VH-VL binders against Uncharacterized protein 5. Designs and how they scored, part 6

Target 1, 153 residues: Uncharacterized protein 5, of Haliotis asinina (Donkey's ear abalone) (Ass's ear abalone) (p86728)
Amino acid sequence: SNLQCKIAGGGELIPIRTPEYRAWVPLGEVGLNVSDSKVLIFAARSCFGAHILLQNNAEDFKNAVYEIVIGGMKNTRSGIRQCVGCKFDEWVKDKALNCRFFNYFWISWCGDEVWVGHGYRPPHNRILRYKYENQPVINAASVRSESDTYWAL

## First folded at step 23 (VH-VL)

Design cc2 (from aa5 with heavy chain H108E)
Fold by ESMFold2, fold request of step 24:
Structure cc2 (fold): chain C 153 residues (1-153), chain A 122 residues (1-122), chain B 108 residues (1-108)
Amino acid sequence: as target 1 above (153 residues)
Amino acid sequence: QIQLVQSGAEVKKPGASVKVSCKASGYTFTSYGISWVRQAPGQGLEWMGWISAYNGNTNYAQKLQGRVTMTTDTSTSTAYMELRSLRSDDTAVYYCARDLFDFWTGYEFDYWGQGTLVTVSS
Amino acid sequence: QAVLTQPPSVSVSPGQTASITCSGDALPKQYAYWYQQKPGQSPVLVMYEDSERPSGIPERFSASNSGNTATLTISGTQAMDEADYYCQVWDTDSDHVVFGGGTKLTVL
């Protein structure tokens, strides 16, 4: 079954490259608006360390955020945490990324949980779920990476 | 045997620059970072910044931004820290440390160099 | 930037248990790390990721991180444990490494 919540974007994917930067790339600046959406589907080609931040607003990097790390710890783990760089609230062993090929992923904040999965058909292939108290409204998203990463969002 | 060997003590005048070297051995240099930490006489530890030997990315303490440059030479497994526009309060022992930094777990300094005394006096 | 506060000194008798605290608002969300520095020497990592002990560090060293306080504990304290001890955290808000001010452990 598919989630019954709105998917971000208009169906055509926006190409982004994130070199090994510590700074976030706001998706609103590249034309992807998540403010009325509850699901993000994307592809990434990366050796390791793809980071996605879900934000109450584009300027918030501390409060009312969720950070999803796909292929952290040199492509051995994926996880969800409620602030940038804090301890993970939920994680799994996961060799999710590929240096040579794009793989698809999805993130959902539909309902009262945050879910993460592989592929492009949520909720199929879910690998992570976590329920947060007082889940904030998500109006923005940003990306960064630990290795040179090509995104299609 | 993992080892970090630093260059020798330096005496500098205010306004000068200093460049301290840190030669690593006994491990794959490009798999880790190097942090620089200083300690003024009788004082505690102060982090100066970090450099990844994997990709050359840096993170400098805001207090030192604009005055510090950290580099690596992977062919010699050597890290460098240059501090410019020296002041008397830059007098300290300067340490390099192997840094297991990961965006997952944070900073961890598991092996340290012997330290390099830099004295700034007129 | 975050602040880590340590007592300036702790004194214990040989064989007793020493407890060195490190307090700060970053500690509930971050791993704590501990370093030992003997006079005239470089720091040495003695505990990592809140409670993990590196190989080569005696079992009498342990650590915890609960609430706003990380604690380094040395049981059966020996004269050779006399040193300065520093806690450390990653302050992810400022993206800085923060050390505590240090605690001088005196054995007798």
Scores: ipSAE 0.636, ipTM 0.866, lowest interface PAE 1.5, mean pLDDT 92
Fold by OpenDDE, look of step 23:
Structure cc2 (fold): chain C 153 residues (1-153), chain A 122 residues (1-122), chain B 108 residues (1-108)
Amino acid sequence: as target 1 above (153 residues)
Amino acid sequence: QIQLVQSGAEVKKPGASVKVSCKASGYTFTSYGISWVRQAPGQGLEWMGWISAYNGNTNYAQKLQGRVTMTTDTSTSTAYMELRSLRSDDTAVYYCARDLFDFWTGYEFDYWGQGTLVTVSS
Amino acid sequence: QAVLTQPPSVSVSPGQTASITCSGDALPKQYAYWYQQKPGQSPVLVMYEDSERPSGIPERFSASNSGNTATLTISGTQAMDEADYYCQVWDTDSDHVVFGGGTKLTVL
């Protein structure tokens, strides 16, 4: 159960801003370590394109374990992919983001599945799932956005 | 509503430089990038590079590295493309295009300028 | 750098279905955009894989991908569809945009 996995975020709010550029902001740089967690809870205020990168190596942005895109394609889709910039492995129609308000999300990678949901309470309101062949090792996470985005973790 | 209006045709000698402008309107200029694409007479489209109107970051095609410079003026919502050391094979119609760089699918050019003919001839 | 290969020309009769292909090793991983360019005009975005059509693009236009081949399909082809069509991808390895060589669609 996702509730049995250690949660990163959702506690003390760590504000992050990602402007409209492609650069990744490692969460570790803002004091959030996900290496011992299996769930990430965060909030985002964004018009479109909130991206979360789950990494095995904090310095490796090309060989990510997962990239989760919330509100992609102009806030019409959310999805999961294993290759940055590549076709999505799973996606749904989703208007998940709000330009004016923070919306909460959670990502879990407990076991051999990655889950994405709306809200701050896993495993409720799940919107995406991807089953991995093996349990991935995630040691870091980064964020970026297609629009000016405020994060709260 | 959304428009990209480019500067007029240019005639240059080999070795000279050309600077083409692209004035954007109808949208928030700094929220998108600008890509430049050229097309030699009777030939296909060739991507030249991209610039972020937000932070000025650029990515140029490898073959043009060192000869091309892309800039933006946010106060006038205008993008510029300078190509130096012009050669005859640089003769082409040069297009600017709005590039939102959708991380989902990559570079998307949803609006284009009318094109600028640059003729390089001795 | 990725390479996209298109047939130089495709011909169809009015009302028939036109298929323009774009082949490349990057296509299994990357979405392909399609642009229409009529003589003396700027390119116009018409489609990309698994997406809705841009505003103003007729429903007869559709795009698909199979293996390393992207296909732009125009059903019920009309005279006004006569144009050059280009596929385009983002090559994530080089971080460059790559266009196909273009296909001239002739409506007989």
Scores: ipSAE 0.310, ipTM 0.809, lowest interface PAE 2.1, mean pLDDT 91

Design cc4 (from bb1 with light chain S33F)
Fold by ESMFold2, fold request of step 24:
Structure cc4 (fold): chain C 153 residues (1-153), chain A 122 residues (1-122), chain B 108 residues (1-108)
Amino acid sequence: as target 1 above (153 residues)
Amino acid sequence: QIQLVQSGAEVKKPGASVKVSCKASGYTFTSYGISWVRQAPGQGLEWMGWISAYNGNTNYAQKLQGRVTMTTDTSTSTAYMELRSLRSDDTAVYYCARDLFDFWTGYHFDYWGQGTLVTVSS
Amino acid sequence: QAVLTQPPSVSVSPGQTASITCSGDALPKQYAFWYQQKPGQSPVLVMYEDSERPSGIPERFSASNSGNTATLTISGTQAMDEADYYCQVWDTDSDHVVFGGGTKLTVL
């Protein structure tokens, strides 16, 4: 990877299943700490709607957050927004998810932008970038999904 | 092509319950939600709640919490709304609408039923 | 819970442009949707996602959402456009659907 920033996690990937539309799974509660990291690499098997929330702290779902949606709008769009459920600040047409197979993704908040890409070698295959107005301090992340989703983080 | 057909008008006394049906046709019922919206005489639209025909998840307007139940029967492509403990200010036309809810855009309603007048009077 | 405020009525002459406003604090963060309700009829979706037009809605209908105000614009207004118009948002703080109070458009 060409990013000069620390990748979250270590050792074996952590399996998670998210069947619920509205409940967030804090990654800290499943053993993945992002507080000193700037990059998250993961795989997901999902029909649509994989959501990742970058947070100032694990209890904050309204302030100082960035929500990344991969395969939203029934697997036709991916985007970055500055609050849960608000209008997207950046989005692209994207059929990123597969119901039957794991696909890899990465998210970076290294430097002055949030980047999102396909694959496991950031910054390769970047699909989104968002320049934040004030540099965020990201200490936590959470996941949820709109469809039954298997994650490897 | 897409059609939502509701049950007929109802006259109820205060304290009774009403159950309005909404039969959908012309689309895959389990791929969408149903919202219920009411309109008191001479007044605007008021959202009552939503149900997903995909998984049965519901979201009810806070003012109606505890008094409303929304269900679906996927075998007949029919949604139901039951409102209990009726009072005179529940007199309204009750609409079902196909809800295109998505976490991207939120709730919005592209096809509406014809409406069901529910009159609550002593 | 968010509030959407619309003028109670708007009047225009045939062929003129009608503008119907919808004001509220949720509008900078949320998509606006617009519905037309003719007398004795069910509502019809006429604009979605702030400015998108559903198939079958005439191109004389347009909409925008800027700041605290969403605006529905009907150019070349016709007598058949006489109706009540409602704006709508998703209030994510309360997780509720909110409608504006409605605007009666009169074409004279």
Scores: ipSAE 0.659, ipTM 0.864, lowest interface PAE 1.3, mean pLDDT 91
Fold by OpenDDE, fold request of step 24:
Structure cc4 (fold): chain C 153 residues (1-153), chain A 122 residues (1-122), chain B 108 residues (1-108)
Amino acid sequence: as target 1 above (153 residues)
Amino acid sequence: QIQLVQSGAEVKKPGASVKVSCKASGYTFTSYGISWVRQAPGQGLEWMGWISAYNGNTNYAQKLQGRVTMTTDTSTSTAYMELRSLRSDDTAVYYCARDLFDFWTGYHFDYWGQGTLVTVSS
Amino acid sequence: QAVLTQPPSVSVSPGQTASITCSGDALPKQYAFWYQQKPGQSPVLVMYEDSERPSGIPERFSASNSGNTATLTISGTQAMDEADYYCQVWDTDSDHVVFGGGTKLTVL
């Protein structure tokens, strides 16, 4: 279960800022390594469009394993897709982000499914699921945003 | 209010070069890219490439690699497309278009210039 | 590089529904955008799937996708809708933009 997977983040809060529509910020560059984890917990203060990449290769931002978009479409949708700019494999109506306050989220990739949830306690408040046929290896993660976003990981 | 105004028609001989301009107005020029698309007479649309007005990065169609150069002048909010070694099959209407990158859906073109006819004939 | 295939022409009577298709292997994972071009004019963005219509585009225009086929649908087609229509994708693999061959819509 997701509760049995090793968690990255959620401990010492590492602040990250992503200006609107700017480059990806690799979490590894700020000291957060996800290579030995299967769950990522983070907080974001954002008006819209918080993006998280799950990567096999830390240098590859185009062919990511998964991109999680929280509060996309002006904070009306959240979704999961297999690469940047690709169609979303799964999405839901979701007003997940807040301009003024940090909201918590979690992403898990423990088994043959990727899960996304609200809050800091997986597997509770799950909002998205995507099942893949072949379990990919996730070695890195990066963040980017459509609006000026503050992260805490 | 958003407009892309292109330079006038050009007549060139084979082997010559042409440089078409596209002046943007009504928006923050450096926040978007400019794509160039051409259309031969009676034919479809052909993407030539784009340039980011933010960082100057370019991406050209493989067919035109080495023969096309796209530039921007942020002080005048103007994009330029130079096509070298012109040949008869380069005869076309050339369009500039504003690149809209939607993080959800990807690149598309929401505003277009009026087009510039470039005729290549001996 | 992705390839998008459109029928060369589609004809419809006024008031009927016109469907213009765009097929390609990239379409299951790439969003398709649609442009309208009238004679002597520049292309105009009219639609893309999972989005709102651009300003000035009538509600009778809609876009959808099924498998490897994107479809632009014009409900209650009017004479003014006669034009060439192009589909377009951003191919994330090649990082190139690709247009379909275009479809001439004739309103009989």
Scores: ipSAE 0.489, ipTM 0.847, lowest interface PAE 1.1, mean pLDDT 92
Fold by ESMFold2, fold request of step 24:
Structure cc4 (fold): chain C 153 residues (1-153), chain A 122 residues (1-122), chain B 108 residues (1-108)
Amino acid sequence: as target 1 above (153 residues)
Amino acid sequence: QIQLVQSGAEVKKPGASVKVSCKASGYTFTSYGISWVRQAPGQGLEWMGWISAYNGNTNYAQKLQGRVTMTTDTSTSTAYMELRSLRSDDTAVYYCARDLFDFWTGYHFDYWGQGTLVTVSS
Amino acid sequence: QAVLTQPPSVSVSPGQTASITCSGDALPKQYAFWYQQKPGQSPVLVMYEDSERPSGIPERFSASNSGNTATLTISGTQAMDEADYYCQVWDTDSDHVVFGGGTKLTVL
């Protein structure tokens, strides 16, 4: 079934490029507001290491955050962790990214879990789920990458 | 087959600089990082910093910021560590190590050079 | 910067089990790594990602990371295991590598 939660965006797709090991790019600063949404659908063209941070607010990189890593460990794993750089709470083997082509992904914080999947039709092709201990309020998201990455949000 | 071979021991005066080389073989040099770790006589291991052989990005220990420079030469598969303004407490064995850094696991070092003794007279 | 605390020394008889601890507040959140350094030699990675053993390390080496403590365990300890042992983490707050102070294992 459909999650019936609001998808972020709905206007023109926003192209972003993140060079290797660049600072976080807050999505609000490039015109994508997630503050009243529960689902993010996006595409990325990348060799490995696409990072998405779900945040209580755009200035918080330490508290009340969830980091999703797609194609980590040189494009062999994807995972969800409750802080930047800590051990993963949930992860799977996953060759999610392609250096030459855009692949689609979605992230949902609808309901009491964070879900991550491939493609652009959530909840199809879910690869990860993480159940909150305490429901956070997510008002911002940011992106970063380990390799030169092109995003379409 | 993976091997890191370092340059020979050095004796320096306070205020001088030292540059230690680390020649890698047996693997694709540009796919990994190099960390430098030193060990003063009778002491433990101290991380000095890291350099990516892929793109030259560096991360230096805060204690050494401003005094250390790490570089690579991909044509010779060689990493270099230069420490400037030497003091007597910089006397140590300096190791290079292949660094498997990943944002997933953090830093860790699977192959180490033989070490280079740098002696700074007080 | 995070701190990793190890006992300065541990002594065991040949054939007994050695247990080397590493304590620190970073350990619940970070992978622990272990290195062996024999006198006059370079360190050797003996455990990674908390409990994984590199190829070529004897099966008598094992490790765990639970709570604020990582533990390296050597069963059936042999004279050749006499060395200094270091634990290590990534301190993400400082973006630094942190080593423990080292533990000298003596096999008597």
Scores: ipSAE 0.651, ipTM 0.855, lowest interface PAE 1.3, mean pLDDT 91
Fold by OpenDDE, look of step 23:
Structure cc4 (fold): chain C 153 residues (1-153), chain A 122 residues (1-122), chain B 108 residues (1-108)
Amino acid sequence: as target 1 above (153 residues)
Amino acid sequence: QIQLVQSGAEVKKPGASVKVSCKASGYTFTSYGISWVRQAPGQGLEWMGWISAYNGNTNYAQKLQGRVTMTTDTSTSTAYMELRSLRSDDTAVYYCARDLFDFWTGYHFDYWGQGTLVTVSS
Amino acid sequence: QAVLTQPPSVSVSPGQTASITCSGDALPKQYAFWYQQKPGQSPVLVMYEDSERPSGIPERFSASNSGNTATLTISGTQAMDEADYYCQVWDTDSDHVVFGGGTKLTVL
């Protein structure tokens, strides 16, 4: 169960702003370490394109384990993929983001499945799932956005 | 409204260099990259490389490494492609294209210049 | 480096459906983009997978992918659709762009 995995975020709010550029902001640089967690809870105020990168190596942005895109394609889709810029392994029609208000999300990578959901309460309101052959090792996470985005972690 | 206007045709000798320009208009130049693609007579499209108009980073096709240099002038919204040590098989129409990165689907080219014919002959 | 293979030519009668294929090992992983080039003109982006058509591109154009093969489909093919068509991918491994060899579509 996702509830049995250690949660990063969802506690003290760490404000992060990502402007409209492609550069990744490592969460570690703002004091959030996900290396010992299997669940990430966060909030985002964004018009479209909130990206979360789950990494094995904090220095490696090309060979990420997962990229989760919330509100992609102008806030019409959300998806999961294993490679930045590659085809999505799973995606759904989703208007997940709000320009004016923070919406909460959770990502879990417990076991051999990655889950994404709306809200701050895993495993409820799940919107995406992808099952892998083996449990990946995730030691870092980064965020970026297609629009000016405020994050709360 | 978005346009890429390239410099005129060139005729060069083998061993010479050519520098083709591509003036962009109708959009924020520094928000995109420029790719160069060439096409030999009767042949297909060949990607040569791209340059970021934002930070000047370049990525060249392996085949052209050492012979090609791409640059930008942000003050004039102009991209340049220099090809050195020209050979007869470099004869082609050279295109610049706006390098669009779609966060969902990746890099592609949504606007193209009119092309510049470069003829290499002895 | 990724390689994309296209048939050199495809022929279709007016009003019929034309299918242009692009095959490569990168296609299960990478999105394919399609360009139309008419004689003496620059290439024009016409389609790419999982996206809407660019402005000015007729609805009869569509793109799909199955396994290692991307397909550009032109329904109700018209004389004006006669052109060379190129597929293209962005190879995330090499960070290079790769074009297919091109397909000449003839409308009989």
Scores: ipSAE 0.442, ipTM 0.827, lowest interface PAE 1.3, mean pLDDT 92

Design cc4 (from bb1 with light chain S33F)
Fold by ESMFold2, fold request of step 24:
Structure cc4 (fold): chain C 153 residues (1-153), chain A 122 residues (1-122), chain B 108 residues (1-108)
Amino acid sequence: as target 1 above (153 residues)
Amino acid sequence: QIQLVQSGAEVKKPGASVKVSCKASGYTFTSYGISWVRQAPGQGLEWMGWISAYNGNTNYAQKLQGRVTMTTDTSTSTAYMELRSLRSDDTAVYYCARDLFDFWTGYHFDYWGQGTLVTVSS
Amino acid sequence: QAVLTQPPSVSVSPGQTASITCSGDALPKQYAFWYQQKPGQSPVLVMYEDSERPSGIPERFSASNSGNTATLTISGTQAMDEADYYCQVWDTDSDHVVFGGGTKLTVL
């Protein structure tokens, strides 16, 4: 079965670099609009700690968000949580990032669940799913990283 | 064998500064952070701040902001903590600790130095 | 900034089970960590990520974090377990490390 929700973007991939331990980079400010979308597909080249924040609006970093961490714990875990910096609601052992190569990932907030997977063909290679009781409307996204990271969004 | 070895005890007057060193061995120094924690006589642990040996980023406890400086020298695998404008209530044992900070878990300290007694007396 | 509250002392007889509590509003959303400090010594990490035990820590040490309370449990308590015990969290709102006030465990 294929995800039936709209995928964000539709043009050329937007290159972004996030240095380690830096502030969030709002994707709207670099030209990626996730409003009216429920799926984000992207690539990252990173040693570890790629963070994606899905937000009700671009100024919300606490209250109506999902945070997805790919390759946390020095590239040994990936997880989903509903606030920045809190315990993960769902996580798996995962060695998904590579320092030398771009790998593809996808995130879906379609319906009442958040899904995360590898590759560029959701829902294939899903590694995480979690059902939330409170599902904020997502209109913005931001990224940051724990290591020097190159993104293609 | 992971070790953190700190400089020796110091006696200081009020208004002076103290700089405590913490030499690390047995691990890749630039892959971890160093936190500084102090303990006044008969009292509990108080976190002072953290420094990343990877990039030199710091995070200081708010009550010490403006009085504390943490640095590293990666060529000698040594961390330093300087506390300025000393007061009598800064008398404490000062510990360095290897900080396993991760955005996943937060700060935590798996190996500690032996402690450095700093006495501030008139 | 978050506050972690511990009882000042806990006493047990050798062989009994000791429970040391740590209460605070940050605990439902944060991992708890526990440190043992024997007199005149540096602290030692004895539990991490709520319930995980570092290599070299005896199996009689266990921990949990539920609701607003983290608990360190020492079963079969021995005289060598007599120490001060501190809980610790990351307060993400202030980006500070917070320690509990410490609990003196006495083994009589």
Scores: ipSAE 0.611, ipTM 0.858, lowest interface PAE 1.6, mean pLDDT 92
Fold by OpenDDE, fold request of step 24:
Parts: C-alpha cells; sequence; structure tokens
Structure cc4 (fold): chain C 153 residues (1-153), chain A 122 residues (1-122), chain B 108 residues (1-108)
C-alpha cells in the first residue's frame, strides 16, 4: 500500500508561504527532498487554488510529470493533470481548502498511479487517482497557489 | 471599467520601426500581462507575444523573434510593442489585450484595445 | 506549433442553431477559447470551456469539446450574432498562443 512507501520529509514540518499567483517554490530549496520518497503529506491554509508540481527535473516547470490542484476554481474542484494549463486527466468536485484553518492532504506516486487524498493518512480518503503508462521518475516537487497560501510540509 | 486605449494609426516605410502604445486602466496593471495580436486586412488573428506587467518576462511568437520588443511602464500603466524592419506584410491592425490566466483553463484575453492600424508602404 | 482549423464560413437562418468547429491535435489537451469580432471592431471573448460565460454574453452561446474538435454553439441565432468567430488555445508545448483561421457566420 501507499502507506508503505517512504514519506518525504525529516519529521519536522517546513512552513512555506506562497503569495497569490507568484513563482513556484521548489521544495528542495526549503529543505524538503522528495527524490527518495513516494508520498508527500502536507497541510495548507488557503482560500483557493493550492498547486503541487511533481517534477523529474527541479528546473523544469514546463514538462512536469504531474500537477495536483487542490481547491481549484474557487475551491470547488480538485484534479490531476500532466502539465500546467493542460486539461485535467481527473478531477472531482471538492471544497478542499479552508481560509482560516489548515487542512491536510497527501499525494502518492507509488507504483504506476498517482493518488491524492484528504487528511494526513494515506491511503485513506483518496479523492483522485490517475494511472500513467510510462512510469516517470519524480525527483522534485514545487508548490504555488492562486490565493495567499500557507503550507506545512 | 477596464479599458485598453491604444495609440493612433501609423504609416511607415519598409525597413522602419513602429512602436505602438497601450494604456491600461480600471484594474491593477501589474497583476496581469499584456498580449499583442495583429490582423492583416481581410485576414485572421495572429498572436505576436505577451509581456508580464509584474516581472517583465516576455514571450514572442517564433515568426517575430528578433524583430519585436514588448515593454511596460508600470508608472503609467502602459504597454509598448515595437516592431522593427517593417515590410509590407506587416500592414495590419495591431491589438493589445489583457492576458487573463486561469489556473484551470490557461491563457486567454478578456479585454482588448481598440486596435492600431499600421500601414507599411513604399 | 499547434494548428487550429476552422471552416471559413457558416450560414444559418434566424432562430436556427449555429455550430462553429475548431479542429486541432492540441485540443484534447488544451482548453479552447472563442472570440467574436464584428466588422470594424475589436475581438470580444464570448466563451471558454469549463468556465462561466463572460459578463454580457448571452446564454445562447455555449462551447464544448470532443476529441480534436472544439465547437461553439449559438442557439436561436440572431442577426446580431453575424460576425467572425475565432478559436484560441494556449499551446503548453510551445508556450505560445494559437488562433484558428476564423469563421464568418452569416445570418440569412
Amino acid sequence: as target 1 above (153 residues)
Amino acid sequence: QIQLVQSGAEVKKPGASVKVSCKASGYTFTSYGISWVRQAPGQGLEWMGWISAYNGNTNYAQKLQGRVTMTTDTSTSTAYMELRSLRSDDTAVYYCARDLFDFWTGYHFDYWGQGTLVTVSS
Amino acid sequence: QAVLTQPPSVSVSPGQTASITCSGDALPKQYAFWYQQKPGQSPVLVMYEDSERPSGIPERFSASNSGNTATLTISGTQAMDEADYYCQVWDTDSDHVVFGGGTKLTVL
């Protein structure tokens, strides 16, 4: 199960702030390496549009492996796509985010699927899944937001 | 009300340069980008490129690489498009448009200037 | 560079439904936007996929996509809808914006 996959992070939560629609924040630059992990658990306090980019190359934001959008379209949808600006491969109606409080989420890319769920306990409360044909190598991750967002990763 | 007001018509000789202005109002200029789109007489719309009014980053159409320069003046909320080495097939109405980026749907143009006719003739 | 292909013209009688197509290999991946341009005027954004209509755009305008084809549909077409219509995508591969060739809609 995804729970058996290595979770990114050293045990301490790293605070990150992303102002509304600014540059991507590479997690590696804030001390979070995902290259040896398959699961990312994080909390976000946000009104809408929390974006997580899974990358093969930390410097490549155009050809990302996956983009996970939590609380998009004014916090009404969450989805998975393969590039920024692409149509979503999977999406659901989802009021995932909260302006006032941190909500927890998890992303896993164990095996040949990417999973997204609510809460801090993979693989429970999964809301999205997408299977890819060619297993990509994920070496980096970045975050960005549509609204001013506080992260804990 | 959001408005984009462009400079007046231009008549140029081949080989000359033209610089068209686009003054934005009614919104926070630095929160959006500006795209330029031209339309030759009786032809369709052709995207020329865009510039971010926030960070100044530009992206030009491949066809116009080396001949076009887009700039912004944040103090006046004005975007500029300079096209160099003009030729007859550059004759067109040039539009500025506000770049709207939706994180789900991508880049599009929600407000347009009135257009600037640039005529290139010997 | 992505290419978007539109029919050069479409004709409808008042009250009929007009369908303007836009075809391209990028459309399965990219959202299509539609612009209306009347003679001597600037283009106006009329529709974009998977979003609310822009303010001032009649409800008779709708947009859809199937495979490699995006379609702008105008139900109950009126004389005032006579215009050129352009589809547009943001090509994520090239990071460039691409317009279709445009379609002249004539209301007979």
Scores: ipSAE 0.485, ipTM 0.846, lowest interface PAE 1.1, mean pLDDT 93

